VH-VL binders against q9nrl2r1430to1533. Designs and how they scored, part 336

Target 1, 104 residues: q9nrl2r1430to1533
Amino acid sequence: GGVHELSAFEQLVVELVRHDDSWPFLKLVSKIQVPDYYDIIKKPIALNIIREKVNKCEYKLASEFIDDIELMFSNCFEYNPRNTSEAKAGTRLQAFFHIQAQKL
Below, E stands for the ipSAE of ESMFold2; O stands for the ipSAE of OpenDDE; V2 stands for 0.75 times the mean of E and O plus 0.25 times the DockQ between their complexes.

## First folded at step 19 (VH-VL)

Design k194 (framework fv_ficlatuzumab; at its last read DockQ between E and O 0.92; V2 from the best seeds 0.89)
Fold by ESMFold2, last read:
Structure k194 (fold): chain C 104 residues (1-104), chain A 123 residues (1-123), chain B 107 residues (1-107)
Amino acid sequence: as target 1 above (104 residues)
Amino acid sequence: QVQLVQPGAEVKKPGTSVKLSCKASGYTFTSYWMHWVRQAPGQGLEWIGEINPRGGTTNYNQKFQGRATLTVDKSTSTAYMELSSLRSEDTAVYYCARGPEWFQKPGLYFDYWGQGTLLTVSS
Amino acid sequence: DIVMTQSPDSLAMSLGERVTLNCKASQSVKTYVSWYQQKPGQSPKLLIYGASNRATGVPDRFSGSGSATDFTLTISSVQAEDVADYHCQQYFSYPYTFGQGTKLEIK
């Protein structure tokens, strides 16, 4: 929506990118490096894509922005077993996101 | 040149604690994961845990959860591993090892290793 | 914990022979395996990561292959300087685990 909502979305994305546990989420998973990823994950999303959507004003509602971020975490937990480094990072970053999202 | 410098030896009694150091030089300390690995006499290698020096995030081998604490001091480019409630079974060489850059999977490789600290735990 | 089982436990080879070291994971680890060389009294040295990628400065005679559960390290023509223990390691899931090692000697 408006200028204040866009600034809040951008600030939240910046905080997620700064977090140590952002590393699995910075960009889309490479099909060459992880050949079966796109056989399992049908709605891929990453922080760089979400940030670009914020910059292009593609989110009409805060719920749409939140849904993309939650989809990002859901994809991580669907593809990665709980005891992997990606799943551990996802768990911590999601908890951090939930705290930050209360400020929206 | 990348270097990881560790003290040569420590001797401790059971029930006490030790804090082992690993001084890094020759690279940007906060850009790379750091790992700790031990090797008991005549035995294989055992991963203890990892730390991201960037923000201090840690992951531990559950075997050491609650006894091992990994920390860093960014101002001195030094990583630390504290091990509490020492037992004779903790006698081993303890290595620090540099992992990949922070934006990669932390276990991808350990490309530089310290020379290790021999910890001896005995009465 | 994922168990990494290496075979053989030890072997003695003549100079110039082809050496194959095996590592088997107790469950699939995809290609998330690294190999380390450890000479007596020294810290480990990275040889291979991602099952098949040579680390910087590692001679071409070292190669790695495998996926899922079965992995190999091959030395195409063994040299005297290759006398060491060799360890495989998985980094697919926590805790990261190493094989027990294979000791390579020259006869």
Scores: ipSAE 0.846, ipTM 0.936, lowest interface PAE 0.6, mean pLDDT 94
Fold by OpenDDE, last read:
Structure k194 (fold): chain C 104 residues (1-104), chain A 123 residues (1-123), chain B 107 residues (1-107)
Amino acid sequence: as target 1 above (104 residues)
Amino acid sequence: QVQLVQPGAEVKKPGTSVKLSCKASGYTFTSYWMHWVRQAPGQGLEWIGEINPRGGTTNYNQKFQGRATLTVDKSTSTAYMELSSLRSEDTAVYYCARGPEWFQKPGLYFDYWGQGTLLTVSS
Amino acid sequence: DIVMTQSPDSLAMSLGERVTLNCKASQSVKTYVSWYQQKPGQSPKLLIYGASNRATGVPDRFSGSGSATDFTLTISSVQAEDVADYHCQQYFSYPYTFGQGTKLEIK
């Protein structure tokens, strides 16, 4: 949980946001657009929230950071059927994340 | 003003390949999804695939079984669709259509369309 | 694949009449439906997205409604320039699919 790890978290979030498949994850799902989302997903999270937590140094361990990212993906797969654009984007972004996370 | 310019027509023999172009102008090419849709004579519309010109991410209609390949040339703001192993059933007007911005759901809408390229596949 | 079925296949209406075009999905697509207008010899034009959002520049006589499996495009007072084929499309899941289209004519 040192300075270098913090920088690594920041950089990884930047890379995730820049990824083509980040669009489902940039912000929290709109309750107006998806009225039943929060009836199903009890721990909503998004990249902007994770970025904020990184900036506030709320992640003391890499595992905590990874857990939030994985939660973000699990929420996507829980709510969205496999053949939706959200799920497909999530699948690719998660794969990208797993590769990048090995560098932490 | 947004414009998508496509060649008027292509004529091909069965079993060959064709690469259709779509030149975009009037907007930031890499900031919007690009879609390809075809329409056989007197028939409805059929979605082929989508590409994010920013990073090159693609999604395809599996009906084409890998015969369709979407690419882009950022330097010329041109999208391409290559279709291989052509058959008579591929005869159709092929449209490129602009989708929403890269940070939105890619299929949200197709707000600008090219005039289409008539592809005729005949022996 | 999700099948979108439009009805009727064709209809002829008098000027000023209310036109109702229907689109039925084989399974729920929530509100992820768009409508397009295609005039003869032209490319499709976006009318409605997200089931009920009118695209920029589209006259207010056009409106969309529906959710899950049943969707409707309504023209409150049909005009001569509305002669066209109308296509509904779902973008809930891959592949995106269109209805077979409805042909609207004026008597």
Scores: ipSAE 0.914, ipTM 0.958, lowest interface PAE 0.5, mean pLDDT 96
ESMFold2, look of step 19: ipSAE 0.801; ipTM 0.924
ESMFold2 (binder alone), look of step 19: mean pLDDT 94; pTM 0.957
OpenDDE, look of step 19: ipSAE 0.905; ipTM 0.954
ESMFold2, fold request of step 20: ipSAE 0.831, 0.829, 0.841; ipTM 0.933, 0.933, 0.935
ESMFold2 (binder alone), fold request of step 20: mean pLDDT 94, 94, 94; pTM 0.957, 0.957, 0.956
OpenDDE, fold request of step 20: ipSAE 0.912, 0.912, 0.914; ipTM 0.956, 0.956, 0.958
ESMFold2, look of step 22: ipSAE 0.818; ipTM 0.927
ESMFold2 (binder alone), look of step 22: mean pLDDT 94; pTM 0.957
OpenDDE, look of step 22: ipSAE 0.881; ipTM 0.946
ESMFold2, fold request of step 24: ipSAE 0.846, 0.846, 0.843; ipTM 0.937, 0.936, 0.935
ESMFold2 (binder alone), fold request of step 24: mean pLDDT 94, 94, 94; pTM 0.956, 0.957, 0.957
OpenDDE, fold request of step 24: ipSAE 0.912, 0.913, 0.911; ipTM 0.957, 0.957, 0.956
ESMFold2, last read: ipSAE 0.836, 0.843; ipTM 0.935, 0.938
ESMFold2 (binder alone), last read: mean pLDDT 94, 94, 94; pTM 0.952, 0.957, 0.953
OpenDDE, last read: ipSAE 0.911, 0.912; ipTM 0.956, 0.956

## First folded at step 22 (VH-VL)

Design dd1 (framework fv_nezutatug; at its last look DockQ between E and O 0.89; V2 from the best seeds 0.83)
Fold by OpenDDE, look of step 22:
Structure dd1 (fold): chain C 104 residues (1-104), chain A 121 residues (1-121), chain B 107 residues (1-107)
Amino acid sequence: as target 1 above (104 residues)
Amino acid sequence: QVQLQESGPGLVKPSQTLSLTCTVSGHSIDYGYTWHWIRQHPGKGLEWIGSIYYSGRTEYNPSLKSLVTISADTSKNQFSLKLSSVTAADTAVYYCARGPYTTDNYYMDVWGQGTTVTVSS
Amino acid sequence: DIQMTQSPSSVSASVGDRVTITCKASQSISSYVAWYQQKPGKAPEPLIYSASYLYSGVPSRFSGSGSGTDFTLTISSLQPEDFATYYCQQANSFPLTFGQGTKLEIK
């Protein structure tokens, strides 16, 4: 425990998670609920996984962190048609992320 | 960090197929993103040729669609452009580029250096 | 297809000048416009995405604005390294299309 300053990556993950449009991305897609997801998406990722990687200091470069976030969005748009709630949420969240990522 | 480099023959004869490869380093091409081919005829502007998603799906410029094939080789971390039946009008600097996978905002954030292709008999 | 009409095709200016380049889309594309800078013999370099957001490392003298169909790139105080050709691009839908370019030359 204790108070510490969040790294830029930690802070951005917090902001992404708190965003209203984060709900499709908080955790990995359930294979039970979406049986064909992992037939289509070969590199699944989610914010909880990214947060864990941040906490473990696995990102040495901002580009590595950004790549994982972009993969997360790529997966969403690859699987979900653009008219779905998931894709719409992803579009908004990605736009937000692109702005914030320039600060890294 | 990601780098893109175009490669291929700088000279192609008319009616032949132009083949270029973009080698990506610092990032796996199947790890998200959209990958683009753009060209620039001497003294002219930029023209989008086509794109390939990290999943392998493609989009092509309708003006070139019948002649263009874009493919990816994840084992080599490359994606390629083939343009068939070339003419002098296909003489250009060819660029590969990367951009985000989006639904509505396909900008190019990283570009290769470009490679010159001359179509001449 | 969405046409991007860029103007002017060329402009002569002096160091310190304010320069504005415009791009008009044939239909509304929201804010999905990117701007690129290209110097002779070099690849285009991205300047702006989503009409008004600067890439990291781009000098603050560059700015973008607009939405719908009318977009502008502004250089508030021209520097010697800014003489180049600039391109707008609509990023909203395929086929992706670029403006004709604006060559910014030294007066």
Scores: ipSAE 0.899, ipTM 0.951, lowest interface PAE 0.5, mean pLDDT 96
Fold by ESMFold2, look of step 22:
Structure dd1 (fold): chain C 104 residues (1-104), chain A 121 residues (1-121), chain B 107 residues (1-107)
Amino acid sequence: as target 1 above (104 residues)
Amino acid sequence: QVQLQESGPGLVKPSQTLSLTCTVSGHSIDYGYTWHWIRQHPGKGLEWIGSIYYSGRTEYNPSLKSLVTISADTSKNQFSLKLSSVTAADTAVYYCARGPYTTDNYYMDVWGQGTTVTVSS
Amino acid sequence: DIQMTQSPSSVSASVGDRVTITCKASQSISSYVAWYQQKPGKAPEPLIYSASYLYSGVPSRFSGSGSGTDFTLTISSLQPEDFATYYCQQANSFPLTFGQGTKLEIK
């Protein structure tokens, strides 16, 4: 919780957004463009939503923030076959996240 | 924080089905991640049994594939192991564990405390 | 299946010693090895993931290295609480597999 914890969450989200492989995760998947997505993915989430939750101080524990980021990657790998550009981007961004999360 | 706790019988007779349950607290099992069963044989190393993803999809050790079922009950926040036709070789400490859902790096960041299962007549 | 060959099977050392444990994979697993510490009667606890990254709360005297097939866990200055069995795990592909363990005994 305090100001240092919220600043660390914001810094980490900014690092993720700036990463070259963030493009599949910036906003929620469009129901119009991908009609079956929400039949498969029951708890959709994206970086813009996570950043909004950080700004509204909705994360009380680092684990809550980490869980939303991991859900974002879990959704990507559940929906997208390994050979897709989305899954490959997710693999690289998740690896980056696992390193950055240890820095607080 | 997230905690995992195994439960089930300590003694099972040969040829019966072993049933174990992992109760998860502090996190919903359908909120991402991958959930694992691992066992440790007496005086020996660790063996991965199988996994269930937050979505309900499963992966099994090929050596156990026809004998193992892993399932989840999201309303109880539990995932379970059934191992059929047990023998003395199935005597072990059984652990549940969690790890990230990944494509190529399945490490385990949270473990239960383990439950001892003995298979004997 | 990827076999993990861990050595030595046991080591006896004094407080303050440097201890090295190795793990060899039967084929390349990039950097996708994890290390666990298990104390008697307890569950394994994570030490290192991706060959070299320490979990939060793991003392800096622990370090890991390696890529491809050859991996090393090092304790730079052994402490009394480090008495345990250590396991490596290949995390790269199913079925997930573990080394057979290294028992570290404090003299």
Scores: ipSAE 0.731, ipTM 0.915, lowest interface PAE 1.1, mean pLDDT 92
ESMFold2 (binder alone), look of step 22: mean pLDDT 91; pTM 0.945

Design dd10 (framework fv_nezutatug; at its last look DockQ between E and O 0.89; V2 from the best seeds 0.79)
Fold by OpenDDE, look of step 22:
Structure dd10 (fold): chain C 104 residues (1-104), chain A 121 residues (1-121), chain B 107 residues (1-107)
Amino acid sequence: as target 1 above (104 residues)
Amino acid sequence: QVQLQESGPGLVKPSQTLSLTCTVSGHSIDYGYTWHWIRQHPGKGLEWIGSIYYSGRTEYNPSLKSLVTISADTSKNQFSLKLSSVTAADTAVYYCARGPYTTDNYYMDVWGQGTTVTVSS
Amino acid sequence: DIQMTQSPSSVSASVGDRVTITCKASQSISEYVAWYQQKPGKAPEPLIYSASYLYSGVPSRFSGSGSGTDFTLTISSLQPEDFATYYCQQANSFPLTFGQGTKLEIK
């Protein structure tokens, strides 16, 4: 493994993961812990999945990367009421992302 | 790149139903986001009509709620607007737009080119 | 509903001028304001979101500021392509509402 600069997508994923409000998004929701999640959310996604896609160079356009991140937030707000910790965290993280995404 | 295009009859008679469709390309409408309808009467400002989430849930302008229906067809990657009992006041350019799915910040980042609808007998 | 009172309704200016447009919300909406530019016969184009953040590709001469109820859009040095109508929008809650618009005309 040689040293290289992170791509813009890689860097942003790192920043999102390190954010204090990333905890609802780090990995896919457990069906065991949330039995009805996948009845409601049809296109589940999480930061670990997005990171893998970045690592595999599956994003050719910034818009594709942004779409996956926005889906991640959309899923959160679709499933979680506004007053939940998850939704609150998502709101803050999304705001952060929207700012960072303009740099892509 | 995502693109939105409005389509539908440019002329509607009073008391009839205005029907428009927004065709989305470059992005699946069930892949997140919020989808909006906005209109602009000639020489006037912008008026929000309603929105539909990628899940199919809707929000409507209270001033139009009783007359408006917004729906989505994921198989065609379209979402539609129906406005019943139209009058001359409904003559406008109608825009569809996309924005993020949020809890508190519903801005519109991509717009269609708009389609003119004239209500006339 | 949240009303967005935009002013002025029209303004005449020359190339190179500093132009400021204001928008006042009827109640506090934090930073949840967007600004759009619309040229004749065209769809609105996004300029600013969250009161002060420019979309990618928007010239740096555009800036937004404000929080709570008072918001401003500023063009530091007006360019020929900037003559258009501008709209603010409160993005905080439904029903979404726009300002009345400001038509920026060439003097």
Scores: ipSAE 0.820, ipTM 0.935, lowest interface PAE 0.6, mean pLDDT 95
Fold by ESMFold2, look of step 22:
Structure dd10 (fold): chain C 104 residues (1-104), chain A 121 residues (1-121), chain B 107 residues (1-107)
Amino acid sequence: as target 1 above (104 residues)
Amino acid sequence: QVQLQESGPGLVKPSQTLSLTCTVSGHSIDYGYTWHWIRQHPGKGLEWIGSIYYSGRTEYNPSLKSLVTISADTSKNQFSLKLSSVTAADTAVYYCARGPYTTDNYYMDVWGQGTTVTVSS
Amino acid sequence: DIQMTQSPSSVSASVGDRVTITCKASQSISEYVAWYQQKPGKAPEPLIYSASYLYSGVPSRFSGSGSGTDFTLTISSLQPEDFATYYCQQANSFPLTFGQGTKLEIK
């Protein structure tokens, strides 16, 4: 993508990071603190990694950017039961993301 | 862009197993999302058959519970439907579809073109 | 299981007309309704999710509303390409279920 798309990806990532419910997604889950996480989640990802990929122009299509953010939520819902704070935060942030992603 | 394409036999005899495959292009099926099978009878509306998550976990329509299996082959980027002991009531257009993995909002954002299956002798 | 009941089964209308289609759930599903448009020989296509949010690329003449059990899809100023069958879907819980459809035909 063009300069217009890269600006849109960066703006959306900034809005996600600013959201109150971003806290489970800012950085990768610690393998030491949560040792079974990487047995269950095969493609880990987090907002700091997605933001770095935007900075390095690694997304050629909006769909690639959207897929990484959806993977981030999918990992959250796969690992965390629905009644946990992490899953509830993910549900709210994903709903916010779906509204914002219409602009891409 | 992601594209979904159904394939399989158009004609199946009663009591046999219906096997369909959805080939996904432009996106890896183990990357995220939830993958669905839906069918449409000419005299009835749409019926959700079941889903498989990117992780391989499945959900099935209770009405089809012991008859349905959904599986994935990540090396071929495909997911498949097996429906055993078919009858004429299983005659339908079969669709595969994709939707986001959610906790409470399971809509489908990409659909295959559909494949017609007729169950008859 | 949550049953979705659409009304009417069919609508005969002219280009420029305002059309409303309703969908009732057998129990509360909050706002978790999706709407799809299906043209003959084609797969369904998404129009609306979460009762009122337009899917990307859907014309603004489409709108949705409702919460709980009662939902409405509205098409303002009907266009020739809008003649199709419309389905609602409850998206809240498994098993996912669809309304029986509303066929929108040219008068």
Scores: ipSAE 0.702, ipTM 0.910, lowest interface PAE 1.2, mean pLDDT 92
ESMFold2 (binder alone), look of step 22: mean pLDDT 91; pTM 0.945

Design dd15 (framework fv_nezutatug; at its last look DockQ between E and O 0.94; V2 from the best seeds 0.84)
Fold by OpenDDE, look of step 22:
Structure dd15 (fold): chain C 104 residues (1-104), chain A 121 residues (1-121), chain B 107 residues (1-107)
Amino acid sequence: as target 1 above (104 residues)
Amino acid sequence: QVQLQESGPGLVKPSQTLSLTCTVSGHSIDYGYTWHWIRQHPGKGLEWIGSIYYSGRTDYNPSLKSLVTISADTSKNQFSLKLSSVTAADTAVYYCARGPYTSDNYYMDVWGQGTTVTVSS
Amino acid sequence: DIQMTQSPSSVSASVGDRVTITCKASQSISSYVAWYQQKPGKAPEPLIYSASYLYSGVPSRFSGSGSGTDFTLTISSLQPEDFATYYCQQANSFPLTFGQGTKLEIK
């Protein structure tokens, strides 16, 4: 496609990805590196998946987009104890997201 | 858009079990988020009862823990509250609510309309 | 448990007035405070999260501030629809706890 202005969803995904605390969320957790992850997390999701859904215009409502992002954070906090780097990063990124989401 | 609706008997006898259900629409309860029960005694403030996470894990108010059970039925997209051995002190409007799943910031961003439960003989 | 001491318990004011409600936590809770508005016979509605961030749709005359133990909700210029009861809530630790509420009445 041609050059166009990013939609609000696209822009927010870009901002989330560029955030310093996005590293736990950029792609799905490796089953090899974390063998028990998918035994615990039943609905895995990541920013690359969400970005793809945005690109495919699969989100018709802001609430649908927000739900996927919140699921992503929920999964992080469900699997990672509070004191982990992943949870700490998630906490900061979620806070950022909550602020940005109010603009949607 | 997510909507929550409380339902259950509006009258419960003392010593019986109060049972309420929160029906969620517009969002699957096993798709992230934290789900809360809150109550408000007539003319009083708000009291957190407990929460259930999308995974099924629960947290309860210690003041009520021994008497409270919160459960979820994903097939019906509902989560429920059971409060045993009720007394007049349990007369209240009961709310279910949703909030984000966080590590340290549990606020309620969507509320049901509430359902009145009266404990009376 | 973390106690949230809200003050005043009631306040009478007129349309156009500036009103401030305070909430004091018994221990530091960072910025993890939410504020709710409740009208008679209705469920609480969220106003503010994380001490100072307004939900979408909340009028800009509402504002929140504070960190640590002292928090405030301010309505810069009261409108008729703002007369209600307001609650603070600490969101940081279980059990989650609310302030006693502030009933904002028409003078």
Scores: ipSAE 0.899, ipTM 0.951, lowest interface PAE 0.5, mean pLDDT 96
Fold by ESMFold2, look of step 22:
Structure dd15 (fold): chain C 104 residues (1-104), chain A 121 residues (1-121), chain B 107 residues (1-107)
Amino acid sequence: as target 1 above (104 residues)
Amino acid sequence: QVQLQESGPGLVKPSQTLSLTCTVSGHSIDYGYTWHWIRQHPGKGLEWIGSIYYSGRTDYNPSLKSLVTISADTSKNQFSLKLSSVTAADTAVYYCARGPYTSDNYYMDVWGQGTTVTVSS
Amino acid sequence: DIQMTQSPSSVSASVGDRVTITCKASQSISSYVAWYQQKPGKAPEPLIYSASYLYSGVPSRFSGSGSGTDFTLTISSLQPEDFATYYCQQANSFPLTFGQGTKLEIK
């Protein structure tokens, strides 16, 4: 029951991970490398965590999955000024995501 | 699905502060996205007033900057608009809206129903 | 501020007609234009984002095109429910700005 959407979620996460601009989003930001990150970002999330939630069938609605992906980008743009490599990568990956999400 | 609903007084006297609230259902306002206030003057186009990000940070239209405050109450899942020292020129339909948080492409994907505010003596 | 100049201000057209509405930005905004449809007494509704991508549920008779400064919304065959006011919006930089609107009327 309800598992066809889970295959679509997994496919989309795989496409995001394979994208050249996924590098800022693969894992949670290191507190050692970025000491103030967790003072600024209250709800950290990354592709590995989203993928684990897909594997454990934790998303009941496509909107829940989409909202986690959008939170991931929101965190990127909140922390990183628009001229940084991280924000530019996020911009390109988010545009790719908006196109791919039409499949959901 | 996410829904936005404006509320507040429909009639405001000149020089008063206009206060409006947007109640959000189906999504937490501190869980990503950007939240906007837009108004539409009688018989004319739309004007962006300002935005509040899921984090509480704000951006305002420079033409209104000294008069406008946007704030959020995450416990009620609401964000609010205050516009001080109103005049008849502030008579409009006021909308709240949501859009993806982006670096360079701020479009609105969900709109509230709108609330009419008349500024009249 | 980026000014969005929308043309025409109004159009009278018949069911089945092709209608084209244009929007010109005062400086380049890449493809970052959104289009909205507004019926009387209702909120604007999203039609198109990023110049050419249709929102879910928007009929395929709507299309958008353009990049840089010049953008077009086309309705290939008008239906009775398409008589409304249409707005373009530049989404590229703050302050966000809208065109003045195009009222599409039955004739």
Scores: ipSAE 0.784, ipTM 0.913, lowest interface PAE 0.8, mean pLDDT 92
ESMFold2 (binder alone), look of step 22: mean pLDDT 91; pTM 0.943
ESMFold2, look of step 23: ipSAE 0.707; ipTM 0.900
ESMFold2 (binder alone), look of step 23: mean pLDDT 91; pTM 0.942
OpenDDE, look of step 23: ipSAE 0.894; ipTM 0.949

